# VHH binders against F-box/kelch-repeat protein At2g24250: the designs that were tried, part 10

Target 1, 374 residues: F-box/kelch-repeat protein At2g24250, of Arabidopsis thaliana (Mouse-ear cress) (q9zuh0)
Amino acid sequence: MAMKKKISTSSIMPDWSQLPEELLHIISTHLEDHYFDAVHARSVCRSWRSTFPFPSSLLRQSYSLPAFPLESKDLCCTLEKVPLFLFRVLTPPDAADASSEYFLGGLGQDKSNDHVELPSPLQCSVKVNVPGTEPILMNMLDCQIIPLGHKYRLMIGCNPEEYSAAFLPLNEQGGGGEFVALLDCTDLFLVLRSTEMRWIRLEKPSTASCKELFTFRGRFYATFFNGDTFVIDPSSLEATPLTPHIDSNFLVPSGNEELFLVKTDFLRCRVSRLDEEAAEWVEVSDLGDRVLFLGGHLGNFYCSAKELPHGCGLTGDSILFTVGSRNVTYPYKYGVHTNKRKAEDNINCWRSSRENRVLFRNRYDPVLSFRVER

## First folded at step 23 (VHH; from i3 with K28T)

Design l2
Fold by ESMFold2, fold request of step 25:
Structure l2 (fold): chain B 374 residues (1-374), chain A 124 residues (1-124)
Amino acid sequence: as target 1 above (374 residues)
Amino acid sequence: QVQLVESGGGLVQPGGSLRLSCAASGFTFDDYKMNWVRQPPGKGLEWVSAISGSGGRTYYADSVEGRFTIIRDNDKKMVYLQMTSLKTEDTAVYYCARVTKYSLWSGTRYFDPEGQGTQVTVSS
């Protein structure tokens, strides 16, 4: 009667680095479009790193363009698609302060590092370069990373240009790489259609400087500092005025779902959504889970607060202005009480909440850096 | 229903003055730039003047600059065109209008006059 020894399963951890390559390939097919999950998988071991290539969606995509007509040299011209992210630095559970550190900007692969030779934890590192400071090396695993969309940057030779650019991919069955690009060049617009691959000079519909140039639901939108706003058809290149005509406004696309108009004097603001069927703006008092970021050189965009933990200082249904002369601000919320006792119409607007103080460390390209304190 | 009602036209001598009025209804007046457009005899529409929604910015065609003044009253939903030093070439039917489209190819402004217009005749 020999005794049967029990093997404790709890003392044996599976070594995930020993998974057969065939199973790793199956796992990799389920991580498509989950690029940060792919980056994290690459940090497991060499086998996982070789099976999960660095996601192409985190690389800057480039489109080769014909020589730029305003350039005196015959240099090659490209348009870069720069993905934008909000990084929230994770606070240790025992941290004494309630502040959260944030970085917002474009992300690119640092090609000076050979990713195949780095230790596994450093493979997920991000180098943050803020002018006038030492570069910061952060592990992506120490950050929550929230995608914010992208921006386009014109490159002439190796140098970036300040021109605002909008890029509209066209859905064509026989040639899925077709597009229209529209550039703001001070006194004129330039358009390039991929079917022609040459720059064409266009008249601007306003004498003022262009403030924002973006796409929404297959059309271009242009706003100007004098309050002019237009929707531009990419085929006909006809511009239709979009009301209202005011000089204190921000237009904010929320994906292709909604287009918001924010009217402000920076003490109070009102928010409307575009009702395309009625050709009118409908005032709203609720942004849902959205946090709007307005006025920076990175443009106007939103973040879903569903991805933000409670108590981090950024909450949904709020607006954060990233433009202004002061390094301290507060998110705006609807219906904020004042200490003054006035008529109810004073609370039917968006106003500084005076909660979750925001301290800007850098507000200009390449990186928006700020801290939120409760 | 959008309504634009022009008035104040008439027969004047060269060098004379007129003030045209346009009453607007059926849309949020303050949100729109407003324009005066004219149609001379046997010709198409010509742009004359524009004024921003707030009234803070005004624009004029070269042929009328210095002689015409555009004014708006957002409380009364009115646009005016004060014309002075009138010339025979100013003879036209005048309309107030909103711009409906711009061509980025040509810079052409497209208008959709909604009212009957008001006749201005400058003759001696």
Scores: ipSAE 0.334, ipTM 0.675, lowest interface PAE 2.7, mean pLDDT 75
Fold by OpenDDE, look of step 24:
Structure l2 (fold): chain B 374 residues (1-374), chain A 124 residues (1-124)
Amino acid sequence: as target 1 above (374 residues)
Amino acid sequence: QVQLVESGGGLVQPGGSLRLSCAASGFTFDDYKMNWVRQPPGKGLEWVSAISGSGGRTYYADSVEGRFTIIRDNDKKMVYLQMTSLKTEDTAVYYCARVTKYSLWSGTRYFDPEGQGTQVTVSS
């Protein structure tokens, strides 16, 4: 009975840092259209970092706008298109606690650090920009990058203050890109039309502070902290209230496909999609492959579950609501039976899952971060 | 069809009180923020008060703050305006209305539908 020696093929991860420079150059040329792979490549070692350029497509795009009339000073105004990402920090496979940490933010290049020798492991780090916080260096070697879309921000002044803005391109087909920008200020809106190239003051349709400005299918949407929600015509600048008027409403655009309304009482939520033809909200029980992220300072986002790693704890057809002030996260699934709740509870709603695998971590306050336990 | 029917107006002396009522029909009442507006003689429409769909939030014009109270009964599809410490300047036709549109240029609110209203007259 010959004892078959189980050759434990210790999957010795090859030392990729030893690749010849000539080969690295060849690889670099082939990664020009694969910007995430380029980011990972730059995170392997110093030599790789020097060979692989930082992808410009991942950087903030900036547009110079006319000076902003703030008080008595004309301040420089720059519109920034900020790509947003979910970063998943991968735990080593050998780590007993198969939890994944997630961070929301943007990617950036630290030009100042190009010449500064950083200690390991920071030498292989990428600058992560989180709105309202100082940039952090994150090692991308063991990090997965998930695109979440983009937001527009207006930077005003030499010490730039960031303002929430929505940008709507008009008539993209005609080469001369007409656009309308809507800016949220404390007491008023400002609008800039490409045809006029001047900021004009507008009245807010609500007395509450604006929570979010975004665009969907050629219209502006504005949400307010008091539950007010408006759709705004970019041409007429008329705002129409969206119903229902209830507290704790969240609007989540899914690209140009669907606009979702989420109503939550923290224990349960109802989800509806906008039927534009019928001008009504239609309740939905399924989000497909979509994961909705709600309640963050960055706004509401969606991602495809296909972009999430297997076993990360987040699956399609899910809602993650975060309450930063309370350090609490609420994952919702449709039709989840909670043993304890009386039969009378309408099973046809989104409910918190029995096992909350999502732990809110405020390690970088006010940065939204969370850990998902397997 | 959307219907709003106001009642409860009348003649009252300065310092007096009135309670206005509005009966709503023809729409999902709970989904809408409801408003009271008034039109003084020879003047334009003035916003007075608003209440959220759930009734959890109330809003008042500065001129009526502390004197007027807006409440709603979603089961009965009713909106009320309790008016106290009435002044001569409160004399107007009062309407219950939904906001249908805001002009961001002018800040003008558009209301729908316009009912018959109820006359409130404050006079010595």
Scores: ipSAE 0.665, ipTM 0.866, lowest interface PAE 0.4, mean pLDDT 80

## First folded at step 24 (VHH; from l2 with D30S S106T)

Design j5
Fold by ESMFold2, last read:
Structure j5 (fold): chain B 374 residues (1-374), chain A 124 residues (1-124)
Amino acid sequence: as target 1 above (374 residues)
Amino acid sequence: QVQLVESGGGLVQPGGSLRLSCAASGFTFSDYKMNWVRQPPGKGLEWVSAISGSGGRTYYADSVEGRFTIIRDNDKKMVYLQMTSLKTEDTAVYYCARVTKYSLWTGTRYFDPEGQGTQVTVSS
């Protein structure tokens, strides 16, 4: 057997693996808010890996909870905090197809390989689980990665069924690790207060199945498939209707800064923000740099267009519905600034732009996969 | 190990009635919400109906509400779909399914049919 030898194209290239640990610590302070840059730095060599801690925000956290009260035996009960990310596959500049590919899903630790170091070239890889396929490795160096927050799920002993959950941390400023959790258990809600570590039964405020649970500014929000929406106070557990009641509502928290309500009839939509002081919904015509993703199996979320390159096909101040009967859609934009049609109803709403076509390749749990064509 | 077996399909005239059955084995049946989903010709899966583990709550798609009734028998490990006032639009392969895939994001449940399904054809 004969192997050919390749001449190095860089005879002056420094060996980054020899960088002293003192300098690595300085570099690590600049990576604190760039979690995937820390992962990339850990892949350089064993010296860098030992110096840069793995970001805790990329690890799935679990909480042990009291035995689930709806089971007839002692079953272990854990609540998992699942970090969520949008992955954009980097396209070479000279590619014939100028489309951009996206994946959105939760990130978790591989249980079969816990604490096992991978070979150096695979340390930057993430396993992507697409339904009906074997897990595949996706190299993080080939992706731009945008954090989207997290979701919680409940795991119960021998029962493999996951339950939807909302988790509300209390008073991070000085209250310690107190929290309240709200679970959708098909027939009822269960509430757990960390100060009691005891499940409390709560009747659902609607006869329909719960569609989504989330938190905003210290309160729980529950939406239902019949269009009912309620806000639930974590202390009193009182559920109050969030009006108006309509069939096609989407609620989108933007951190704790804004709560958006998107109403649609499939052709157009209107967006409002919650004004808590006035107890009113205020219509808006501008989302700033936000791109809203609404209605898919992954729920309602947004990302900042400041994190996206110009020309990638997704722009701020837009809405993308990930639900519907077709696998092709277009971002919606506000029509107030278009002079081609002078109908007030057509101008005062969000409509399909008919630009930057979006093709869904997988809309099923656990991974949303789509591409955007310019 | 888990097995769901659908039966009771057939050819029916518009306005007719039909009762579908699903026999379950290999899991604790009363712990699971059960669903009927259907696949019309040339289309993807559509959710039809659901029933809670206890049987105390039932849910229906708008297109079938008032015409279809879901029933379960936990002692026999059976779920049924009683269909009346059938329309040509109801023609599909019908599957029963557990909620075994679950979106943490919206609480939305995604169904993975585990049986061969049963054909319902509404014609003439």
Scores: ipSAE 0.000, ipTM 0.190, lowest interface PAE 15.6, mean pLDDT 69
Fold by ESMFold2, fold request of step 25:
Structure j5 (fold): chain B 374 residues (1-374), chain A 124 residues (1-124)
Amino acid sequence: as target 1 above (374 residues)
Amino acid sequence: QVQLVESGGGLVQPGGSLRLSCAASGFTFSDYKMNWVRQPPGKGLEWVSAISGSGGRTYYADSVEGRFTIIRDNDKKMVYLQMTSLKTEDTAVYYCARVTKYSLWTGTRYFDPEGQGTQVTVSS
């Protein structure tokens, strides 16, 4: 059989690297509010890279701190604020694979590639470091990118540390620069107040390992693997027990607006929100547009489903546990019937929906990687 | 109305055994970590033991570990303290209580004893 190849090639694209700097500055004023488009522009050539500054919202912020008291060496001590993002890989309409692929992790500038030359036309790429493999170069134009929040990481010299950290700014007006940092070390807490700039040892309110340490509405919250949970006042450093005392729970802040408590035995779970005026937990059956991600190496957080297209496999009002021993799971939903009950089914809880199967490819630092089958 | 009623105290010889009871009402008992605290003669309150809401985890002061056992029965809404190998320094009024605050500076636990307590006297 005779085959004939048809090629539609017209003209060579203009050399955008020759665009005058004056015109590049005009272009840059139209990109200043589009963070990932600005990163793309920096990939054109050295002239564009020099003209388009790296967006500050994508940089890791760091705070220089006094020498760490548990370290015998005179190494610099910094606290890094690492922004977190969910990347959804866009699938061409004609692709045979109907599943959706996701990557979730912290983002930072790659200084080792300051002089990287990339093919024309314009491209923007991020390296994805999966343990045990060569880094994957992923084009940002092929992804939907959803900001999630931040996590803090303590650095001593060039080495990251395993300590849980929480950082509380005290001056919302941008002046003064006061803050309190709280660290969970193995046997104690450490506190640093910007007014003193020295580490002070504190007693832990529990003998168990700290599971989560975060801030909500101007206070620290600490949860422990034995079920101890405390709210800590940043001024007095008094810890108040937060009831109920349950060994397997998750606290999930939703911005500064809501604090959710998820109680689970991993077959079923119940969710409550904090009613501060009534000083009680109110059980809820509806998470709104939220998808909760619980128990992974990145902590507990949520994603708004308003930013997710219908049919992508992740839906609002659901819970996805990213911890566990199995490579396959399903989102949890409220009120799911079981076919194995002979009479009335107890539907007043969340349990596996058996819909939109989730396959984990990597659950370990530095990225959460998974596929959702629709 | 929260109520904690302690009982089971008495006079015992050194090396003896005793079991204290605490009946709870007026709150969702299984949601709270419960504690035993004691007040020795002429001294303030000191913490003795704690038990998680589910009963799956127990905690003891160094002075009583290995000798005392804390137990709870969520169906009966009861907390017990099984005391063995009693010493004269264990003489005190014993209360069951919930923790209200913890000082990170000092490690001090603050309690709100609700009942009248039960007297334990250890003497030859």
Scores: ipSAE 0.460, ipTM 0.746, lowest interface PAE 1.5, mean pLDDT 76
Fold by OpenDDE, fold request of step 25:
Structure j5 (fold): chain B 374 residues (1-374), chain A 124 residues (1-124)
Amino acid sequence: as target 1 above (374 residues)
Amino acid sequence: QVQLVESGGGLVQPGGSLRLSCAASGFTFSDYKMNWVRQPPGKGLEWVSAISGSGGRTYYADSVEGRFTIIRDNDKKMVYLQMTSLKTEDTAVYYCARVTKYSLWTGTRYFDPEGQGTQVTVSS
């Protein structure tokens, strides 16, 4: 009876940090068109980071603008184009908490000279910088990075204060490089036109603070905390009020194709899309593959669910609304029955869904952290 | 078709009170911020007061602040202007209106006064 010694092949996890440099170079050449893979590669260890350049497409673009006149001082002004990303950190399947962690924010190259090699098992880690907190190392193993678009920010002064700005290139087809930039200040708007290359003061169309300033299909849109919403012509700088006028209106551009209006009373949402040809809002019951994120510090944005991993807890045709005062995010689905509703209630609206719970852990710009619970 | 019908104007003595009414039809009333504007004799249109769609927020020109009160009833599709401590300078044709445009250059609001207005005369 020969006792077959089960040679426990201790699956020696290879130390990937010891991968030959020649192989790393070969891999690097194949990642030129895969910038997120390059980010993953750079997260492995110091040697990998040195071999894999930070993708240029992920770099923040900065534009020097004319000095900003403030209180008799000319302040340096820089326009920054900030790409936004959603990061999903997968939890091990054996983890007691089946929740998925998400981070929303920008990507950047670490400029720190401290090239500290992270010991195993901290390989494939990304440093997450949250303002006011110590950096957190996150394991990027099986992490997914999803692009969400970009926002423009204006940095003013030597110790730059960040301002919300909208940037609109004009006549792109003509190669003329014309543009209009609109800046939200406390009491007024500032406009910079490429033809004049100086900041000009404008009156705000509302007495309330501006909530969001963005561009859609060649126009500026401004929302205010009092429910005021305007479309602004970049040439005439005339603002037209958009209806409905309610306290909680959210505008969400979905690329250059659709602009959505979400009206919410926290219990129910109505969603409309802009029909520009008819100059009217058309109610919709379906967002397709879109997930709308509303009420966050990063503004309103959308994500395609097809880009999300299966089982992540986020599904298309959904709205996630974050209440600023409450670290609570409410998911909305169309036609969902809530336990509190009598059978006779009109189900032809977006309602809070109990299927997914979203908890925001951190509200600091530029990094938003939230958890989705099944 | 959008219709706005103003009423409640009249002749009053200085220090008197009037209540103006505006009946709206032809649009979703609750979706619009409503305004009162007035045109004094020989002068242009001036903004007086505004109320949000829900009625939760009210706005007043400095000249009428503390004397005038704007309210709305969305169920009845009505907007009201309660005027107290009336002055001779308040003499004007009063209109209820929606804002149609705003100039960022000048801060000027443009209105759609589609109604006939109601005459308010304050005289001894």
Scores: ipSAE 0.702, ipTM 0.883, lowest interface PAE 0.4, mean pLDDT 80

